# VHH binders against Coiled-coil-helix-coiled-coil-helix domain-containing protein 7 (CHCHD7), part 3

Target 1, 85 residues: Coiled-coil-helix-coiled-coil-helix domain-containing protein 7 (CHCHD7), of Homo sapiens (Human) (q9buk0)
Amino acid sequence: MPSVTQRLRDPDINPCLSESDASTRCLDENNYDRERCSTYFLRYKNCRRFWNSIVMQRRKNGVKPFMPTAAERDEILRAVGNMPY

## First folded at step 1 (VHH)

Design k04 (framework vhh_3k1k_2)
Fold by ESMFold2-Fast, scan of step 1:
Structure k04 (fold): chain B 85 residues (1-85), chain A 123 residues (1-123)
Amino acid sequence: as target 1 above (85 residues)
Amino acid sequence: QVQLVESGGALVQPGGSLRLSCAASGFTFDDYAMRWYRQAPGKEREWVAGISWSGGSTSYEDSVKGRFTISRDDARNTVYLQMNSLKPEDTAVYYCAVDEYLGSWSEYAFDYWGQGTQVTVSS
């Protein structure tokens, strides 16, 4: 079984890993000045909001896996036509 | 190192109230959804309550709806579970967990951190 830390870093489980990493890098580069990283924080928040809505809908409809895999998410975003976050 | 430390468990009489706390460290707390789970002797761990990364959305297991309230204080990196109208059936060890997209709807088993906090409801 993957550890909890490994699961949180797994792109099939965490759909916003790249947004999270970008936020962390921005903080590291700007001595943790959050105001300089507001755009990255906003993208991360919107990313989580979007995928949480998909998970909730899949859970309600019994569609597994509840969190789409990385490949499935790429297909969903392509179908949407624009980045929703 | 992700660490979660639960506290607040006690022996209470039926109909009583209790507030549990979960102190978090080792991750960006306000970016993650948080959950409470419980495990009674001889039973599997069950999900109790969840709160979104923003605190704007909460969810509860049917047996605790209307009695329990989950909340968070991001400035203190803490999640709370306010338990009212406690029943003997609520007797369990309570665990908190970080849940980005893990837990009961993930294909991976959810792990807890720390020893949990024991809640006993008896007269």
Scores: ipSAE 0.000, ipTM 0.142, lowest interface PAE 10.9, mean pLDDT 75

Design k05 (framework vhh_3k1k_2)
Fold by ESMFold2-Fast, scan of step 1:
Structure k05 (fold): chain B 85 residues (1-85), chain A 124 residues (1-124)
Amino acid sequence: as target 1 above (85 residues)
Amino acid sequence: QVQLVESGGALVQPGGSLRLSCAASGFTFSSYSMRWYRQAPGKEREWVAGISYSGGDTSYEDSVKGRFTISRDDARNTVYLQMNSLKPEDTAVYYCAADLYGSEFWDTSEYDYWGQGTQVTVSS
C-alpha cells in the first residue's frame, strides 16, 4: 500500500526533495514555528527558483524533458561547480 | 482543477463558537501541510494556525492560542479551524493555504494554493 509520503520521495517530481525534507523536519521539530525555520524555507525557496529558471530556459530552447531528471540535475550541478542555492 | 474552498463563515456574537472548513481537490491533500490565515479590513494578512501533513504537529498565533484548534480529515480532504470564545478582534476573512511541495514558507507569496476566503464577523 503506497503511503502519501512515498509521492514526495520521487526526485523526478520534486527537484528540491532534500530541501523540502529539511524544511518539513524543522517544522515538525519546532511545533510549526516558521520563524525558527526561516533558513530552511529560504533554502527551499532558492532551490525552487533555481530549477524553475532551468525549466524556463529549456522550454524556450526546445530541450526535453523541461524539468531535468534527477540524473540530469546532478550533471547540471556538477557543471555549475558550487551549490547555486 | 486545483481548488481550496473555505466555508463556515458567519455573523456570531462575542463569546460564540464557529467551525471553518477548507475542502481541497485536485491534489493529494494528505501529502501537504495546511495553514489558516486571516485578513481584517485595512490590515495585513496574518497567520493563524498550521498543521503538518501527518497531523502530528500544530502551531498557533499567540492571540488565538487556547481558543482555536486546527485539525484535518484526510479521508475527506478537509482542514478545519474550530474557533471558540470569539472576540470582535477575530473579525476577518479567513483563508486556507497549501504548499505544493509539502512545506511552509514565511513569505505567503510562496504558497502554491490559496482559497478565496470566508467572512467571519464577531459583533453584537
Scores: ipSAE 0.011, ipTM 0.157, lowest interface PAE 9.2, mean pLDDT 75

Design k06 (framework vhh_3k1k_2)
Fold by ESMFold2-Fast, scan of step 1:
Structure k06 (fold): chain B 85 residues (1-85), chain A 123 residues (1-123)
Amino acid sequence: as target 1 above (85 residues)
Amino acid sequence: QVQLVESGGALVQPGGSLRLSCAASGFTFSEYYMRWYRQAPGKEREWVAGISSGGSSTSYEDSVKGRFTISRDDARNTVYLQMNSLKPEDTAVYYCATGYDEWLSGPEDFDYWGQGTQVTVSS
């Protein structure tokens, strides 16, 4: 039985693992001073916003999985042509 | 017509305990993940704890780990937050939230929020 934490570590479920990990590492390196890590928190938030917009579109159109797989996300980012977050 | 109603907030002494409740209606509660967030004066809303739709998996913000316990009662459509060893820095309005997608961890990503319940920890 995988925990919520273990499921959230799955790249096919959580598209923002690298941004989350960068935020956590910044906190660890800066004695949990959030102000020094504000840029990383902003990037994580923007990552979540972007992929949530894709999930919402897929939910509305009945396209599953609602969260694109890691491979599908790579294709979406290539189609966009730039990093949207 | 989704509704979340938090209760149980109070003024407590440092080291005290409180149990918060969030009563949910208007959706199939057992199918949804549930989260607690808090917002201290002048600060952004912070994730505190989460519990899966199955209830067997929980997660916590590091600052509350070992002191707070999240649980749920699907028969009563209620999620709980048991808070022990309370500290002045736990003073905040506490919110419960739900969403369709369990991967979301930020306040902007949730579909529904409650009105909040005030917890004040002071001597």
Scores: ipSAE 0.005, ipTM 0.143, lowest interface PAE 10.1, mean pLDDT 75

Design k07 (framework vhh_3k1k_2)
Fold by ESMFold2-Fast, scan of step 1:
Structure k07 (fold): chain B 85 residues (1-85), chain A 123 residues (1-123)
Amino acid sequence: as target 1 above (85 residues)
Amino acid sequence: QVQLVESGGALVQPGGSLRLSCAASGFTFSSYAMRWYRQAPGKEREWVAGITWSGDSTSYEDSVKGRFTISRDDARNTVYLQMNSLKPEDTAVYYCAKSPYDFGEYLTDYDYWGQGTQVTVSS
């Protein structure tokens, strides 16, 4: 086999699985031409930036787990009221 | 042009420690996940450690977990590998690699761009 792709698949540790999956599908469909998938990479970046901001706040306050679980993230997004990315 | 320059390799005794550095240029360092790979004589190249573009997550091959620590300094465009409790089987050329995709969270086959740095663990 020429290559192996492995991603972090646990939704409790990877908050941006759907965005990651969308970018990978775009790459597969466009023969790995990154320029054609720039919108998906931007969305993934914004997803990571949002959750990393929350991780940093939790680290400063000593709140664990630092990355909220999938269930906790659902509650946070509900509290925000709109999609932040 | 993308460049990765590894340094820090040396001859050490079993149980010793080394810190490897990888200086990056030619791309937006803070946007890419970084990895360390190694290749022992007569063996295939293997993944050793990885760090996400944001630095919020690290991952390790099982044989080095608990002994090696990967970190990054985005202000210096440098990724590091702290190696403790070195064993003879850690003898290899160590390569720094950049993720092929910006802002990606992938454990993929990375292209290595450096010459590597030789680590020899011998009594």
Scores: ipSAE 0.000, ipTM 0.147, lowest interface PAE 10.3, mean pLDDT 77

Design k08 (framework vhh_3k1k_2)
Fold by ESMFold2-Fast, scan of step 1:
Structure k08 (fold): chain B 85 residues (1-85), chain A 122 residues (1-122)
Amino acid sequence: as target 1 above (85 residues)
Amino acid sequence: QVQLVESGGALVQPGGSLRLSCAASGFTFSSYDMRWYRQAPGKEREWVAGISGSGYSTSYEDSVKGRFTISRDDARNTVYLQMNSLKPEDTAVYYCARDWEGSYLPEAFDIWGQGTQVTVSS
């Protein structure tokens, strides 16, 4: 099983790594004022909601891995044709 | 209303020990992996330790391995960091964070506590 650190930093496991990193950078640049970074937190949350819906559908259909790999996610987003979050 | 509140920070002598606590509220605590981070003056926040929602898996930054132990008490909605053999370089504000909801999607860096100051000096 992946460790907690591997889960956070593995792009095949964490589909929203760039959104997470952007929110952390915002906090660092704004003296950890969460209100100033609310847009980044919302983007991260929306990113997670979208990919969780894909995971739930894959789980229902027995498709593994349940979380699409980074490459598979690129294909899904290309097929969508517009950003879903 | 999701909240994390750290406590237990103090001034201690080198070689001493200290236990930090992080009390969680507003979410299903047992479903989330929890982490400890720290930030020393003039430095970026760095990861210290992590524990899975089941409590079965733990991980540590290399500089604290063998000295620090992370644990959790799901009945009390609390994660702990037991710090032994403290060194001056452990001086920092310690933060806890929520990072995993028992699904394949982490909540990393989304929820932070206020922090608790640990000072290790002569």
Scores: ipSAE 0.005, ipTM 0.178, lowest interface PAE 10.1, mean pLDDT 76

Design k09 (framework vhh_3k1k_2)
Fold by ESMFold2-Fast, scan of step 1:
Structure k09 (fold): chain B 85 residues (1-85), chain A 122 residues (1-122)
Amino acid sequence: as target 1 above (85 residues)
Amino acid sequence: QVQLVESGGALVQPGGSLRLSCAASGFTFSNYAMRWYRQAPGKEREWVAGISSSGSYTSYEDSVKGRFTISRDDARNTVYLQMNSLKPEDTAVYYCAAEGYYWDDSLGYDYWGQGTQVTVSS
């Protein structure tokens, strides 16, 4: 049976939706030439690494939810100022 | 009327400490993330430190990590920057800012103070 969670994936679950969408758009526009989209892949990878580091810190400190909500992530990014990825 | 007023800037010797304050008025301070920026002579304005609206998350530019601490007092509508182990390279005008994040282009209002001068010199 299909996972309901996969169908309901939203910004509260996936912190890098915009970066994922941007990399897919780049591939579509460049006939799936990965080298031309390397900067978008790097941004997506860095996005994942950043939020995974936050999740690990939260797990170590017993802070739930482990992945911050979209509102909490917006708050964190505002504190950082410039994009950390 | 939105205002951000910085204070605490002074001349200090290398290795010294200063605490900067930024008093906010005219908006719901507790709802905004706050940041400190600085601008040295002949350089562009650079980000220094940030603190989330809840105060639970802080971030720093690499050259100030371990030396500077950002904090906030929502009861006094004030954000602080504690500056320790000051270096001549820290000489700049320091600005506080309340900034919207650029993900929402329809409501990205930036509020800036007028700045406070910090000079680190022997």
Scores: ipSAE 0.000, ipTM 0.201, lowest interface PAE 14.1, mean pLDDT 76

Design k10 (framework vhh_3k1k_2)
Fold by ESMFold2-Fast, scan of step 1:
Structure k10 (fold): chain B 85 residues (1-85), chain A 125 residues (1-125)
Amino acid sequence: as target 1 above (85 residues)
Amino acid sequence: QVQLVESGGALVQPGGSLRLSCAASGFTVSSYEMRWYRQAPGKEREWVAGISSAGYSTSYEDSVKGRFTISRDDARNTVYLQMNSLKPEDTAVYYCAAKYDSWGDFYEPSGYDYWGQGTQVTVSS
């Protein structure tokens, strides 16, 4: 029986969910004035860029899942020692 | 050409139910994250519910969890909000909104691309 696959709201699928939510909240609070939310857009973009680089390295090395799970991402960030975005 | 039209708003008693519809024209909802917002008199517009572009994931504001259900019918280009156990504090104009949702590229959140005109829900004894 087919199952429904979660996507953009699943933390294991979307590593930048909190950054996306923060940018949307900023827009809602500022009448969709994009300039006032530019820092949140930049952070979301940098978040996407960082995790996409991890996905590319994992794909090259045959490590699955290609997108780390939420638990694996926590460990990666701890190993880095700072926020990379 | 592009438009969202809400319908289904009415006056209901506390504990009642309503289903709101949001019909899209001029674009395909299956490529968009769809959301419901509401605005009560003298209050800020607040997010109520969301459904992902694929329809696989839903999310809700805490005060409506367990009472409201968002769903989509992509074949009819329509989004629904089923509202159960309505309370006087649910009285508001309800709006639907569409945001293009692309995971596979260098996505930059831009807010919502389209908004509806709103439909009035009044919950009164």
Scores: ipSAE 0.005, ipTM 0.112, lowest interface PAE 10.2, mean pLDDT 76

Design n01 (framework vhh_enristomig)
Fold by ESMFold2-Fast, scan of step 1:
Structure n01 (fold): chain B 85 residues (1-85), chain A 127 residues (1-127)
Amino acid sequence: as target 1 above (85 residues)
Amino acid sequence: EVQLLESGGGEVQPGGSLRLSCAASGFTFSSYAISWYRQAPGKQREWVSTISSGGSTNYAESVKGRFTISRDNAKNTLYLQMSSLRAEDTAVYYCAAGLSPEEYFELLTGSDAMDYWGQGTLVTVKP
């Protein structure tokens, strides 16, 4: 079975993988000084909030999977026209 | 408070071997899948290997057959035995533990990290 760590690194499961990686890179580059990485943390929070809202709407409408796949997310972002986070 | 502390990095010649260790604290180590990642200068962080709570192992294609991941649950320690080291293995190596999937969908007021990460240990393969 896929491990928790492997599952969290799957783009079809983790919608904010890029934002998470950017936050971690910032921390590595700044000796884990959180203050210097606050913008990346904010972007990650905004990413999670956006996709959580999509999950909640899908739950309300009975659309599965509740978390869109990576391909479905690309289509949603294209339809939005701008990066929402 | 979850902590992961890597050790065992250093300089080694091509074809040499090193063993990395990751000491874990602040969580039930035996219940988590634990991974090794690495980041070479100027490159993106890449996954190296994972060991499940049950002991199943997986490896990136680039290290398969050369690296061995293992765990000692009694000592709360993760290992990476590296052999036949190459110049392209030069990187900072990180230990990482996955967070609960449920936290992934919640609006958190605390840490935004998807995984708990160690501080890293540098491995340099020099001719």
Scores: ipSAE 0.005, ipTM 0.105, lowest interface PAE 11.0, mean pLDDT 74

Design n02 (framework vhh_enristomig)
Fold by ESMFold2-Fast, scan of step 1:
Structure n02 (fold): chain B 85 residues (1-85), chain A 126 residues (1-126)
Amino acid sequence: as target 1 above (85 residues)
Amino acid sequence: EVQLLESGGGEVQPGGSLRLSCAASGFTFSDYAISWYRQAPGKQREWVSTIYSGGSTNYAESVKGRFTISRDNAKNTLYLQMSSLRAEDTAVYYCARGYSPEDLLYEWSKGTFDYWGQGTLVTVKP
């Protein structure tokens, strides 16, 4: 069984890995000046909120898997027509 | 269980070279940016270098051209090749894994990571 940290890096469990990686890259490139990276942290938070709302809707409607697969997420974002976070 | 274990420190003379290693376990090494930090006696911790999952690198201005960071994803190991060492490079060197995605939901301080190694001492003396 993968550790908690390994599970959080699974895109089927955490759909916001690119936003997380962008935050880390920003910190590294700016000598870990958090102030310069606040927009990336906010984007990650909003990304998590959006997909959690989808998960909750799926749980209520009995649709599995509760977290959409990467392919299903691409379809959902295409249907939205703009970036929701 | 996430673990980082540094090795390779020791005593060298100015102008000398040393290679540090960091053995990682308990996570998918290739998915993370991994960094080197150092802390000299009586000083605050200082970022030294980062290597990203894709292999690109970044360096503190004080070590550019003298230090080279690299990774071996097959061995889950991070390296720091140090050359042209100076007295001011004397410090305990730490390997650090970047934050997990969930850590980004917290307020956090500059230069803080969720996982640090125990460190390896580098002493540059004539």
Scores: ipSAE 0.011, ipTM 0.179, lowest interface PAE 9.1, mean pLDDT 76

Design n03 (framework vhh_enristomig)
Fold by ESMFold2-Fast, scan of step 1:
Structure n03 (fold): chain B 85 residues (1-85), chain A 124 residues (1-124)
Amino acid sequence: as target 1 above (85 residues)
Amino acid sequence: EVQLLESGGGEVQPGGSLRLSCAASGFTVSSNYISWYRQAPGKQREWVSTITSGGSTNYAESVKGRFTISRDNAKNTLYLQMSSLRAEDTAVYYCATPSDLWEYFQSGEAFDIWGQGTLVTVKP
């Protein structure tokens, strides 16, 4: 089976992969000065909160998979019409 | 569960050397961003060094040229080779990863995964 790190980089498992990568890149480029990367951390947290709200709605309604696939998430974001995070 | 375990600390004389180890479980050191930090008694935690997923290294000015960060993929372990140690290097040393690689699955509020630390004492 895939390692934890490989699974965290799977788009069907991690809905915030781009935001996560941007956060770690910012830390790397700014000598791990967290204050200079606070905006990226907020974006990642907001991304996670948004998709967690979708997961919770799906759990309440019995819709599986609870975390939408990458294709389903693309459809949801297109329907929203702007970036929710 | 991602865990970090530091070792290798101890007492040395000024000008001496130590090698610290950070054993990782639950993730692969060779493909992740991972850093060393230190904290002296009564002071704030300060960044010491980082190695990126691609292998690039960065150092705080106070340790540049004296400390070397590296990793051993076979042992899944991060190292900090410390040379020309000074009294001001006395601190508890921690390894840490950017938490954004894992928080989604652990659903915690922590932004960094930290080990328990290893004490380095440079006797004047």
Scores: ipSAE 0.005, ipTM 0.163, lowest interface PAE 10.4, mean pLDDT 75

Design n04 (framework vhh_enristomig)
Fold by ESMFold2-Fast, scan of step 1:
Structure n04 (fold): chain B 85 residues (1-85), chain A 124 residues (1-124)
Amino acid sequence: as target 1 above (85 residues)
Amino acid sequence: EVQLLESGGGEVQPGGSLRLSCAASGFTFSSYDISWYRQAPGKQREWVSTIYSGGDTNYAESVKGRFTISRDNAKNTLYLQMSSLRAEDTAVYYCAAGPYLGSDWYEESEYDYWGQGTLVTVKP
């Protein structure tokens, strides 16, 4: 039902929304100088990788929902004990 | 072993139609959002269309109204019905399976599985 744009803005579908927004904000503040925003890009990339690995494992094992909800992600990060990205 | 096998490519004249298929095995196909990408000679790979596990679809502006993506979960198969083909549609077409799909923010390297591709050539 929701368009790709609407899905990308849904926190339960996109776990890296804040990292994406931080990257965009950095670009806007630094005249789109990508080099000055490389840390934000890397963090967003690492965020996607981490959650994608969780989703892939859940799909393989038949655990639903495949993308953890925001509440479930909080629980996972608490179990990890720090931010993995 | 995980596989995505594209088929249905070939040579077609401008204005023609073609149907691509992507047969999936080795993973739970029905649980995945699946996309079509294409890569024209000498160009970057570009997103074409996505069908989500829930059945919603989305399309790149360049193909909207001409291409239709669909899936058959019982057959573990993805389709792309292409009509009104243009010379600029000439490319190798790939299917890709990934948990999070968006046209502008998800890098190709972050999809779970990719196929080998099927060549579509639109020649006058």
Scores: ipSAE 0.011, ipTM 0.160, lowest interface PAE 9.5, mean pLDDT 76

Design n05 (framework vhh_enristomig)
Fold by ESMFold2-Fast, scan of step 1:
Structure n05 (fold): chain B 85 residues (1-85), chain A 124 residues (1-124)
Amino acid sequence: as target 1 above (85 residues)
Amino acid sequence: EVQLLESGGGEVQPGGSLRLSCAASGFTFSSYWISWYRQAPGKQREWVSTISSGGYTNYAESVKGRFTISRDNAKNTLYLQMSSLRAEDTAVYYCAADSYEFGWLTDEYEYDYWGQGTLVTVKP
């Protein structure tokens, strides 16, 4: 039987934890009206897209772990110079 | 591969009804928030309705009371029951999957899946 993947709370595994939490908090505060939380969803999606692009490149090149460690993510963000999301 | 396939669109008169379906494959449908979006000619894509993995539903103000979103996790299918249709509802309707789970735990799934759309035309 396949297991259900739940939202991860470990910041080493989940690079978008703060963005996820902010969007969930917005939903809770706005009676789950997604339209009022669109900016939070956009930030979360942009965070996911950025790190997923890194994961996909690492998969293609056989580099593990596929999700960079917290230290590796710090180096990637330093190299980018600006917040990419 | 991952697929979202919309169906059920067509031409209908004002006040009529249609039921749209979105068949999903290649990912764990039950874990995803699934939404309906639409795009009318010359306009930006707009959100219509969302159903969460836990069954919470929400609707854009313009469709509230007229449209009902539902899901059948056993069939991996999303529905949009549309009633009291208006000329302003004429658009291509898309389903989209949003994940609140991080799919890099598995290499089989991607984020932000979109279907190809199904056309709804409301003509007097």
Scores: ipSAE 0.012, ipTM 0.179, lowest interface PAE 9.3, mean pLDDT 76

Design n06 (framework vhh_enristomig)
Fold by ESMFold2-Fast, scan of step 1:
Structure n06 (fold): chain B 85 residues (1-85), chain A 120 residues (1-120)
Amino acid sequence: as target 1 above (85 residues)
Amino acid sequence: EVQLLESGGGEVQPGGSLRLSCAASGFTFDDYAISWYRQAPGKQREWVSTISTGGSTNYAESVKGRFTISRDNAKNTLYLQMSSLRAEDTAVYYCAKEYWSGDLSYFDYWGQGTLVTVKP
């Protein structure tokens, strides 16, 4: 398994890269005032919560990889038909 | 305290080369993957490259084949060797230690940056 830090930039492991990048962009534009970026932090947390729930279900069912790949996540989101976070 | 300090930026002509350094302190450098990001004037910050604890590397498509990331664990230092520089590479370059975290501390640890300017 890659380290926690390494997983942040691997799209097959980190499902929330775009939300993470949006949070960083907000911080840059607001001189790192976190309260002004609360909506983006919430979006990132919701993204992680959603995919962690999928990982938990897959672990329970013995389905690997536990975190769906980037392509698999695209299919899951299309099946949902709505933005879950 | 934890800190990252970038250096090595400067002005070069198109096709030139520069080597950036990032000196790390306040944490166990060997235990973390470390990344380079950059931010051009008026644009969002973008990922450039990452090196794992074991030395595996990954690069943004725009820099692949031109930039080389490396680390010296004995010196707690990260490097970015940049060659064949283009006007589009003009940016402030940041060294970042990131975490798989959903909390507000996710982006707390960035260096102050070093400016690279590619002048025609």
Scores: ipSAE 0.006, ipTM 0.121, lowest interface PAE 9.6, mean pLDDT 77

Design n07 (framework vhh_enristomig)
Fold by ESMFold2-Fast, scan of step 1:
Parts: sequence; C-alpha cells; structure tokens
Structure n07 (fold): chain B 85 residues (1-85), chain A 122 residues (1-122)
Amino acid sequence: as target 1 above (85 residues)
Amino acid sequence: EVQLLESGGGEVQPGGSLRLSCAASGFTFSSYYISWYRQAPGKQREWVSTIYSDSSTNYAESVKGRFTISRDNAKNTLYLQMSSLRAEDTAVYYCARDFGYSEWTPDEYDYWGQGTLVTVKP
C-alpha cells in the first residue's frame, strides 16, 4: 500500500503539485515572508478552487473518479484554453 | 475547521524568558510546517521561526540563538521558547500553518491563530 507521503505526491490524486511546490520553494527562499509569496499562494488557491469545481460537477453527475486523473485533467485544460488559473 | 490557539504571552523584563504554545486542531498536525510570526504595533507581520514536518528548524536572524521552536506531535502543540528577551521583541505572536494540503480536501495556506501578546518592558 502506498504511504501517505507517496499518495500526496501522486499527480492522479493531487492536481496542484507544481503550484504547491512553487509556493513552498518561495517561502524557503524568502525567509517565510508571506507577502513576497502571495502570488504563489493565489495560484495554488486558484488551482484548488478550479479542480474542486470539477469534482463537484462530477459528484453531481455520478462520474468517477471524482478527481480527474492527470490525463483527464490535460484534456480538460486543452478544452478550456489555458485560462482557468 | 482548522484552529490554531496561541497562549503563554505576558509581561517580562529585558533578559527574561517566556514560553509560548500553539494548540492545533482540525488537521493532521505532524504533516505540516508550522511557523511563528509576530507583529509590533504599527508594523507589518514579520516571520520569526519555522519547524518542518521532519522537525528541522529555521530562524529569523534577529532571534537566532535566543528563541527555540519545537513541536509535540502527540499533543498537536507547537512551542516557542524565548530567552534573553529585548524591548524590540514586544509584539503579538501568531502561529501559522504553511504547508496547506490534505490528501482528500483542499486546505487554504496560511491559516492563522488570534495571537498572544508579549510585552518586554524595562
């Protein structure tokens, strides 16, 4: 069975890994000065909000998995045209 | 509901010591980076110290060698041991959760407590 850490790093489970990593890197590089990293926090927040809206739509329609896989997310982003976050 | 509740503030003379606590609930405490920040009257919040999930630590230059951050994962509690306190350490001290992700639900970064006041007076 995968560990909690391995599951959290799985792109099929976590849709915002790159945004999370970028904000953590910013904090480390800027002595945890949140104001200098606010743009990365906003990207992460927008990423989570966007994919949560997709999860809610899928839950309503009975489509599983509720969180799209990495491949399915690539298809969704292509259809949207690079503007959701 | 994520909660962070600070305590342990008070008045102390220069050179004195205080220990602050931050009681956490509503998330898996051991999985997160937790930080102390402070805000003096009329000033912006400044970072003080971070403890990582692996218990490694980092400190602002102004407090290095005087403050020690630690965590007790069994008690879901963060600590800041402050020694050799100076008038410039007078501030409201906040704890904050930095690594904001749960495996099943999205969590917002930078969840803050309400703060605890530390006054260093001559």
Scores: ipSAE 0.006, ipTM 0.167, lowest interface PAE 9.8, mean pLDDT 76

Design n08 (framework vhh_enristomig)
Fold by ESMFold2-Fast, scan of step 1:
Structure n08 (fold): chain B 85 residues (1-85), chain A 122 residues (1-122)
Amino acid sequence: as target 1 above (85 residues)
Amino acid sequence: EVQLLESGGGEVQPGGSLRLSCAASGFTFSEYAISWYRQAPGKQREWVSTISSGGSTNYAESVKGRFTISRDNAKNTLYLQMSSLRAEDTAVYYCAAVEWGYYDSPTEYNYWGQGTLVTVKP
């Protein structure tokens, strides 16, 4: 049986739930053929990198919480105006 | 000095209940999401439950409906109420704190406790 990596499903503390869910759904639909899901893995990776950069900036500037809440992330994405990942 | 100290573990019969506590010091407890992990004999640590700084709760499928996580920010304490305990719940239970997290592994967590043993006897 395949190993399961633990993933938190709290949208206030995990900013990439939808990307993670899309990757899992792709795997289920493609009989766990990872090569058919590479685009979804890339989006998850890019999502993680983007929010890590925001956390680093907030940590440097003393802005808390370091990981924006789901509501704060919605505001940041609206300000960006496009999909940054 | 940062510390997380678990307590409340012990030996219990199948179907029984236990309440675990995790006392935190040395950091701003209310700013952190706090999780319970467990490690069964011969296995790796597995996620059990998380409560966010805002109070949102999440549970592993195997414990949903049987375990309840809660926090008391005034006392810097995390709780896990465990009911309908099964032999497969036998493990050392760990408290872990994270400010934020991309959670694909335990390595996302900033602080860990030393654990408290729960034994559900056959």
Scores: ipSAE 0.011, ipTM 0.183, lowest interface PAE 9.6, mean pLDDT 79

